# Ledger of designs, part 7: VH-VL binders against Increased recombination centers protein 19 (IRC19)

Target 1, 188 residues: Increased recombination centers protein 19 (IRC19), of Kluyveromyces lactis (q6cq02)
Amino acid sequence: MVLIKSRKSIVTATNVCINSSSKFYLTEEQVQSLGDKEFLTASYRRFLRMRQFISKRQMVKESYTTYLRYKFKIEDFELKRSKLLSVSGMSAMDFRSSVQKSLCFLIKAFSISDAYSKDMIDDSHKCKKIIKNLLTVDYHRNRIINRSSNMYQYYRKDFTFFTDGQNIGLKQFEENLMRLNECLGTRL

## First folded at step 19 (VH-VL)

Design g5 (from f1 with heavy chain S103Q)
Fold by ESMFold2, look of step 19:
Structure g5 (fold): chain C 188 residues (1-188), chain A 121 residues (1-121), chain B 105 residues (1-105)
Amino acid sequence: as target 1 above (188 residues)
Amino acid sequence: EVQLVQSGAEVKKPGATVKISCKVSGDTFSSYRMHWVQQAPGKGLEWMGRIIPIFDEAYYNQKFKDKATITADKSTDTAYMELSSLRSEDTAVYFCARGDWFQSGYSFDYWGQGTLVTVSS
Amino acid sequence: DIQMTQSPSSVSASVGDRVTITCKASQGISSWVAWYQQKPGKAPKLLIYAASSLQSGVPSRFSGSGSGTDFTLTISSLQPEDFATYYCQQYDSYTFGGGTKVEIK
């Protein structure tokens, strides 16, 4: 497992993400009015900008970047969701809102201030722990995948590891993460 | 649209227990925080405590720590508050509320309709 | 424990008047203040969050300002539906101010 270390929060003393005009946030205007390509580009740039706050260690930064590329370019999130939760419908939260909220979740993980309330600090710690765990699990998965391209299909594309009984811990992690996504309207 | 629906009014005698429910609909009960607020007759609002249902973490205003027990049932999207050893001073309307975790900055953006609890001998 | 001192406790005003309500925190709380409106027999309604951000669906005649310890809710031109009790709330321990009843003159 790789421990993710944060440098320090640079994000504002105000932890209200939606409608912020900061270069770290997606505004409601951007969510509602950008074309699809422009929205994805703006979103990707903001997630990439967070790289410097995830860790100072190059290994972790590269793991984050690899994960980000997978989520944006390859993952069929709705297929994954339907297999994990045994449901046939689409997520209740619309795609753009879920991306905006996922970015906010990441920013909360690494945002801290003397002026934060007890619950704001607690939320930051919880978000950070979840992100660190997520990246640690993905780092391990990438090491396995690097051994064979057959493992890429198995872990990344068709998700057959959910059913074969050999990855119970990983399946439980993915199920818990998906249920959290359902609760918060995110796509972590 | 998120809606919080509370159980109906209760009349109790001193020393009794009451359990108030708050069901969330339109959004999941797994919304991050659920709060309880007391309003005594003719008085202002007083925060009693909150629960984070996905972690089963309750936290209380010290005034109410020995009076109230806050729980949640994730399977039914329902939060509960139990008041024990009721006294006439506990006569009040009790509200449940939630905060929008992302936009409204931990303020209470949705409220239940309130449950009147009357304690009389 | 952070106390929120709200003033005045009551205001008599006419339609069209500008109404100002203040809250003072016993310690600095940055911008972590919300304002609520409550009508008799009803649940409170969120008006302002983070000291100055207007909640969706709330008329623009409502505005909030302040930071640190001193916070203000302003109704720029009072309407008949604005006669209600108003509360401030701080986010750290969720303490409410004592309330301000805005009544018809």
Scores: ipSAE 0.610, ipTM 0.804, lowest interface PAE 1.5, mean pLDDT 83
Fold by OpenDDE, fold request of step 20:
Structure g5 (fold): chain C 188 residues (1-188), chain A 121 residues (1-121), chain B 105 residues (1-105)
Amino acid sequence: as target 1 above (188 residues)
Amino acid sequence: EVQLVQSGAEVKKPGATVKISCKVSGDTFSSYRMHWVQQAPGKGLEWMGRIIPIFDEAYYNQKFKDKATITADKSTDTAYMELSSLRSEDTAVYFCARGDWFQSGYSFDYWGQGTLVTVSS
Amino acid sequence: DIQMTQSPSSVSASVGDRVTITCKASQGISSWVAWYQQKPGKAPKLLIYAASSLQSGVPSRFSGSGSGTDFTLTISSLQPEDFATYYCQQYDSYTFGGGTKVEIK
């Protein structure tokens, strides 16, 4: 049931959906004209604006923010990719494109309309599910990290858990996510 | 440039099975959806079904649900369509077409060259 | 299932002519319609997506309009290379219109 409709969003009893998503994107001009640092900052802000749609739960929003900070400031994506997929070389997708596509992915997760086709709706749901799973996994990861500072390096920088044989499920999750990234050109 | 390359023409007897392939190549990532479209001689286009390779989820036009089986090999960026119990009415050109994730949406922006399947006794 | 009724089935035109092709959906489908061009022995080519968005590389003489149930493809000034068959398509079940053959007068 829709409780509130506006040009920007649709609020239901259980969800907040994007009705008009244009403001959440960077303009093509921005993508082309901004310097790297400015682009990242602008993109980061767009991702932050998405917090309101991630969940009504504050804890989940905080997890999202934490993950976002890691992704933008800490993660060596190429290193992670190379280790997970056992590949050499860099991703074929340019950095800016991958960030934009990632934002699009996120927006899509929270864009539902009665006007959508079946596959549009399905894709939105899949995106949402993936985001939720990702944040859940990261939440648990952070719980471990918060218990021991050494685990930060282990999980966030060196990715030792890929090869230690103790985190098979987590590795599989990361691998699947990376394959998704390879498919879509995203950096989730 | 993104290219979809399909396997070559097939000639089959009634009752036989044929499997055609569609390989995606080019300076791009894997296609999110791969569609198959039938075109009988001198006729229009008819959507048969699609697969999302990354999730291995196929969906079919009801008309073709018992005729076609769509699969994909993610490791080779190749989609397949198997047509079973072939009849003369299955004689047609079959196209694969890509549905991309972000740009053209759910339209088909790239197409294979088509595969002619001829069914004759 | 959503049906796309395309009209006309054929049209004879001359170079420079304005050509209009229409598709009517059996139910409202917002702007989720694509238009394709197909030449003999070739695969279809995407012209318009989302009812009115011009595909990259497609000449500006092609345009799409419409929303809900009625959609239109317009060729503002027909060129020799535009003689072909055109199809509309809806996104929900991916069904195509019956096609419109644009022939030389």
Scores: ipSAE 0.820, ipTM 0.929, lowest interface PAE 0.7, mean pLDDT 92
Fold by OpenDDE, look of step 19:
Structure g5 (fold): chain C 188 residues (1-188), chain A 121 residues (1-121), chain B 105 residues (1-105)
Amino acid sequence: as target 1 above (188 residues)
Amino acid sequence: EVQLVQSGAEVKKPGATVKISCKVSGDTFSSYRMHWVQQAPGKGLEWMGRIIPIFDEAYYNQKFKDKATITADKSTDTAYMELSSLRSEDTAVYFCARGDWFQSGYSFDYWGQGTLVTVSS
Amino acid sequence: DIQMTQSPSSVSASVGDRVTITCKASQGISSWVAWYQQKPGKAPKLLIYAASSLQSGVPSRFSGSGSGTDFTLTISSLQPEDFATYYCQQYDSYTFGGGTKVEIK
């Protein structure tokens, strides 16, 4: 099943997997020493480096990149959270921690090791499934959103896109994803 | 600070059932796996099973599959382990432990204080 | 299931001594090993995870090394509070080593 194996990656017929994932993490020293802007930039770069592992399909890679740009540059996560979960106040989760956990989540989705436990394998599969679903939903979302229209504002900034009962499936997905974020401390 | 607090010691007759609890405070219960570990008197540690509260999914050591039932109540941040058909060899201290799927990986970073279950006729 | 053979079962040492505990896995498990300290009547305490990562709050005199099948916990300079039983644990099936009791010489 494995077609190509290197020190850095394993390529199968359907997947590109991370063989050595340590380089994708920020060190604790970096996390402590970097300013907010530098931290975000450094994190963003690491997320981008993960693009090659997301899929062999170029369109999926592009969707991923588009999603990252939105998440890092545009999305007000706290606003989205408040709207979806009908909660007030900010999340108790530390911002940097949530970003790191999100990166870890992503890395786990596409990592491979010589010795995985059942739980490690299961977690990897779950993470992968969630990421794939997320990107699929986002791809669909982008098909119905025109960046130059009010639709972009509603769906990406104000999060008022479900007031008329349309796209209930998208709403439910976003709600579920946000609940997952609450549980895991991520900001996927 | 994260704390795991277990229920008190139990004394049971052979054939009885006991259910012990482990309440987590100071962190998000659903973010972690809850494990149970057996330690017979003067013996080492033996993993029994775990539950993922988010998914309500339990997995067991084959040795304890018919002995232990692990559950979780997300509303109270409490994990449970029920031991059935108790025998003298089930006399042990039982620990709950938390497993982080991020930083500490699949190690156990926090432990309960342990619950002694004594089975005697 | 993967078995962890821990050695020695006991070791007598003095304060200031270097103590080394070894665990051998029955098969390759990369770096998926944790080390714990347990004192009588207490729950185990995580010392090392992922073979060599020091748990937060653990003194730097504790260190872990190894990959594949052979793993080592080292206490560079034994302190009075370090007399305890130590366990290795692998992530696959979460099996523990048999334990090593570090006793006062």
Scores: ipSAE 0.754, ipTM 0.901, lowest interface PAE 0.8, mean pLDDT 91
Fold by ESMFold2, fold request of step 20:
Structure g5 (fold): chain C 188 residues (1-188), chain A 121 residues (1-121), chain B 105 residues (1-105)
Amino acid sequence: as target 1 above (188 residues)
Amino acid sequence: EVQLVQSGAEVKKPGATVKISCKVSGDTFSSYRMHWVQQAPGKGLEWMGRIIPIFDEAYYNQKFKDKATITADKSTDTAYMELSSLRSEDTAVYFCARGDWFQSGYSFDYWGQGTLVTVSS
Amino acid sequence: DIQMTQSPSSVSASVGDRVTITCKASQGISSWVAWYQQKPGKAPKLLIYAASSLQSGVPSRFSGSGSGTDFTLTISSLQPEDFATYYCQQYDSYTFGGGTKVEIK
C-alpha cells in the first residue's frame, strides 16, 4: 500500500509506479476489470487526491480541478492528436493505459525520496515543471475564451486555432505536449 | 514489439570520425532515454552516456565527454552517437539501449544488436 | 561514480546446479540495481531490475535480492541456455560490474 499521510509520506520509488494496494494508483486489475463508469470514477478521484500535493494555494487547486474537468468531460483527445500531428486513426496506447500512465506522471512530479538517483530527481523536476506549466497555459486559455461563444468551440472542442496563425505559441505548446504524450503513452 | 536497429560495422583510420545510428521501432512510448554502451574486445560493458530525445538533453560519462557526441531525431525515432578523433583504443562494439520511463526505465530493457567499430592503420 | 565489485569473475557449473552471483556497491544505492545476461556475440538482455523485480519473459529460475550495498543474482536450476556472462549495473550513474562468466563444468 502507498499511503500519502503527509507531503513526505509517499513510500514508493518512482521506477515502480503502480502498487495494487495504493489508493493513489490505478492497479492493473482496475485497468483491466472495472466497468467504464467505475474506471472513470476511480481515475478521477485519484487525480483529485493529488490536488493537495500540487499546491497549498486555493487558486492553483481550482485551476487544477478546472483542467481535470476539461480533460475528463470535454476534450476530444483523439481529434486534438490527429490535428496536431496531421495523422488519422487512433493512438496506439489504449485509453485506460494512458490514464494510468498520466496518473503515474503526476505521482512522479510530487513524489520524493532521499534514496532517489540523479535521474529520478531530474524526472521528478521535469514532471513538476510540465504540470505547473500546463496549468498556467490552461489558466491563460480560460481568460481568452468565451464559454457562450465560438471561442470555446474554437479553443476547446474543435481546435480551429491550430491553423489560424495567431496562436503560434499556444499551438507549439500543445504540439510539444502531444509529442510528450506519444513518447510516454500519457494523455496530459 | 520494440526493436532497436543499429547501423552496420565500420572500419576507420586513426583521426577519423564515425557516426552510429540506432532506430527504434514498435512501441516507442517508453523510449524516454536512449543510452550508449561500449564493449571493448574481450572486456565488459561501460556506459558512455544517454540522451532524453524529447528534450534534446544529453548527459555523458566523464571518460567519454570529449570523445562522443550523442544526438537524437525524435521525428524518425533515431538516436545517434558520433565518435571523433578515433584512436585504436576506440575499437569496440557499441550498443544502444533504451530505458522504459515507467517500470524498468532506469534499467535497459531493450538493446540494439551492436555496431563494431574497428580503428586501424 | 559508484563502483560495482562483481564476484566471482567466473564459475564452472553443471546443468541443474544452483548458481549465485554477487555484486557489492562502493556505497549505498538502495535497490537501484539491474542484472543482465549476455551471450557471446549478442547484446545484453535484462533479467532483473530494482534488485528483485523479474523482467517480463524471463524464466522464474532467475531471482534477485539485496538492498543497500550487497546484491545477489541466483539461478535456481541452471539450464543449457544459461551459460553466458552476467553483469550487474547500478543505475545511479549506470556503472556495470566486471561480469561473471558462467561456464560448463
Scores: ipSAE 0.568, ipTM 0.781, lowest interface PAE 1.6, mean pLDDT 84

Design g5 (from f1 with heavy chain S103Q)
Fold by ESMFold2, fold request of step 20:
Structure g5 (fold): chain C 188 residues (1-188), chain A 121 residues (1-121), chain B 105 residues (1-105)
Amino acid sequence: as target 1 above (188 residues)
Amino acid sequence: EVQLVQSGAEVKKPGATVKISCKVSGDTFSSYRMHWVQQAPGKGLEWMGRIIPIFDEAYYNQKFKDKATITADKSTDTAYMELSSLRSEDTAVYFCARGDWFQSGYSFDYWGQGTLVTVSS
Amino acid sequence: DIQMTQSPSSVSASVGDRVTITCKASQGISSWVAWYQQKPGKAPKLLIYAASSLQSGVPSRFSGSGSGTDFTLTISSLQPEDFATYYCQQYDSYTFGGGTKVEIK
C-alpha cells in the first residue's frame, strides 16, 4: 500500500491524508480469513468511516449513509447486473475482492495531499467526480421514491424501471455505473 | 499473480509499422496505468508514454508523440503500442509495465518480458 | 523534462562489498523515486519505491534514502545475484537515470 503513510489520518487546510494501513482499508488477510458476518461488519465500518471525508455538508453525509445502507442491506447486486447487462453469469470478480476494490476507490477519491504525484492527484480527482455524481443521482432517486410510497420495490429491489421505458436517463446511468464496476472489479 | 506477456520479436523494414501487444493476467488491468519503455541496444531505459485504460486516456513523452500510439482493449486486458514510420534508430527492446496506486504508488511493479523490434533494410 | 543524473556509471565490486549509487534530480520531486535492477536479457525489476520503501520480495540488504533532489540506493553486502545494472526513476513524469553497472572485480 502506497499513500502518505502515518500513524493516523491528518486533515489540514490543503491536505486530507487517509492512512491506508489503518482502520480505513481492508487488508488481504481480512479479505481471505474473516468469516462472512465479520467481513461484512468490518467492511461496513470502513465505508462508514469514510463519511467524514466526503463532505462537511450534513445533507451529503446523510445521502452517503443512506446509499451505503442500501448497498449493504437491501441491494441484490447480481440481479441488478444481470438485468442491466442482459447476462446470466456471475461477476468475474469475487464478492470480497469487489468490496475491497470499492473501498480503495473511495480512499483514492478523498485522499488529497501536496505530496502526491501528478498521476495520483489526477486519479483522485477522477474518482471523486464519479462518487459525487453517484451521490447526486441517488439523492434525486430517493426524492422520487419518497413522493411515491409504492416505488421502493420498483426502484430498489426488483429494478422493474429498467424495462418499462419510463426512466431512460436513470437506466443509462445505472448501465454506465455497472460497466464501470465490471471494468474496475468494484461494486459502487 | 499478475503477469504481463508481450507479443514476439519483429523484424521490419524502414517506413513500416509495428504493433506490440501486452496482455495482463491475474487481475483486471482497467484500474492500472500501463506504460511503455524503450531500451535501444546497449542503452538505458526511456519512458515513451502511458495509458489509463478505464478512461482511454493516453499521455506521451514529447520525443515519441509522433512515433507511438498507445491504446488499450479492456475486454481482453491488453495494451497496445503502435510504432509508425520505422527507422533504423527505432531498433530496440520495448517493454510494457504497470503502475498501481496501492501497490507501489504508480512506480512500475510488474514488467513485460520485452519485445525486440529490429528495423533493417 | 526532469532529468535524473545517476552516478557512478559503473562500479567494480566484490561479494560482500557495500555499494552506493546516487541520483540527482534537476528539480524537486519530493520522494517519488524508484530504483530498478536489470540483468542482461531481462526486464527491469522494482527494488525500491517512494525513495525508501522496499518492494515485497526484495532482500533487506537493499535500501533507499533521499528526498527532494538527492537520492541514494545502497546494497549493504553485495551478493553474486546482485551483479546487474541499476536505474533510478522519478515517477512524477517518468524519467530514468542513465544506469549504473555493478560488475564483479
Scores: ipSAE 0.344, ipTM 0.745, lowest interface PAE 3.9, mean pLDDT 84
Fold by OpenDDE, fold request of step 20:
Structure g5 (fold): chain C 188 residues (1-188), chain A 121 residues (1-121), chain B 105 residues (1-105)
Amino acid sequence: as target 1 above (188 residues)
Amino acid sequence: EVQLVQSGAEVKKPGATVKISCKVSGDTFSSYRMHWVQQAPGKGLEWMGRIIPIFDEAYYNQKFKDKATITADKSTDTAYMELSSLRSEDTAVYFCARGDWFQSGYSFDYWGQGTLVTVSS
Amino acid sequence: DIQMTQSPSSVSASVGDRVTITCKASQGISSWVAWYQQKPGKAPKLLIYAASSLQSGVPSRFSGSGSGTDFTLTISSLQPEDFATYYCQQYDSYTFGGGTKVEIK
């Protein structure tokens, strides 16, 4: 079952797991000393490093990369949040903290050890499942977007489908994801 | 400041059922696990079970699986524990305690004040 | 189930003393151990998590060590407010040790 086991990772026939996750985090010094732009760049690089663990399938890796680009370069998270939750004002969560927690969420999804407790393992599985579902939904979203030139603005920027009654399933997914973010302090 | 506030003391007859509550304030309730712990008079702490409210998933100590039912209401930031078929040996103080979702969240960093349940004929 | 054997069950000590409490797990549990303090009529208070991490607000005279099966809570210099009962706990099934009552000599 286990194909390769190293100090830092475990590769199985179906999965790649992180054995030592410390290198995937930003150091406290980095978090405290980096400017905003540098912090985002450094964080983005950490997220990209996680691509190898997301899936062995190239298609899924590409979906993940596309999603990251959107999240870091395009998405107005606060706008999406305000529209989905019908709330005004900015999130109370610290931006850097939310990014770090999101990275932690990803790392946790792909970090499994025999030393983990039952709930640690369970949490890892839950994170993994959520990430997989997220990428699956995003894959389908992109398929819809690619059907028409105006769909990108509609689904990715204006979020008009939140109110026009179209694609209720996708709206519900986004709502649930946003509520998850509110609960965990993430910005997935 | 995060606070866990439990419902008041209960006095019940054998065979009865009691439901105690634990309300979280000062933070997002659903970001945490909620645990329940039993402490019989003059005895130590015993873990009963936990729930993850955002998923509505409860897990129990085998010893308490037929005794306790743990639930949560995310809309009110409240966790509940129902104890059924009460016996004298169920007389104890029951604590709720939270653990967060991430790396430091498997220990119990905040506790309720405890709820005394007395079972007597 | 993982058993946590805590020792001693009680200890008499004086202010200023070094107090050591041990907890042995029936099987390896890495560093997944927490330590709590409980005073009469009060809820437990988290002191140490992940075997050696000091909880915020807890005095530095408290320290935790150990990994695998053997864990230790140390109070370097006992203070009057430290007379209480202490419990270890493992994360796998959240079982507690039997407790150690620290009493005034």
Scores: ipSAE 0.839, ipTM 0.937, lowest interface PAE 0.6, mean pLDDT 92

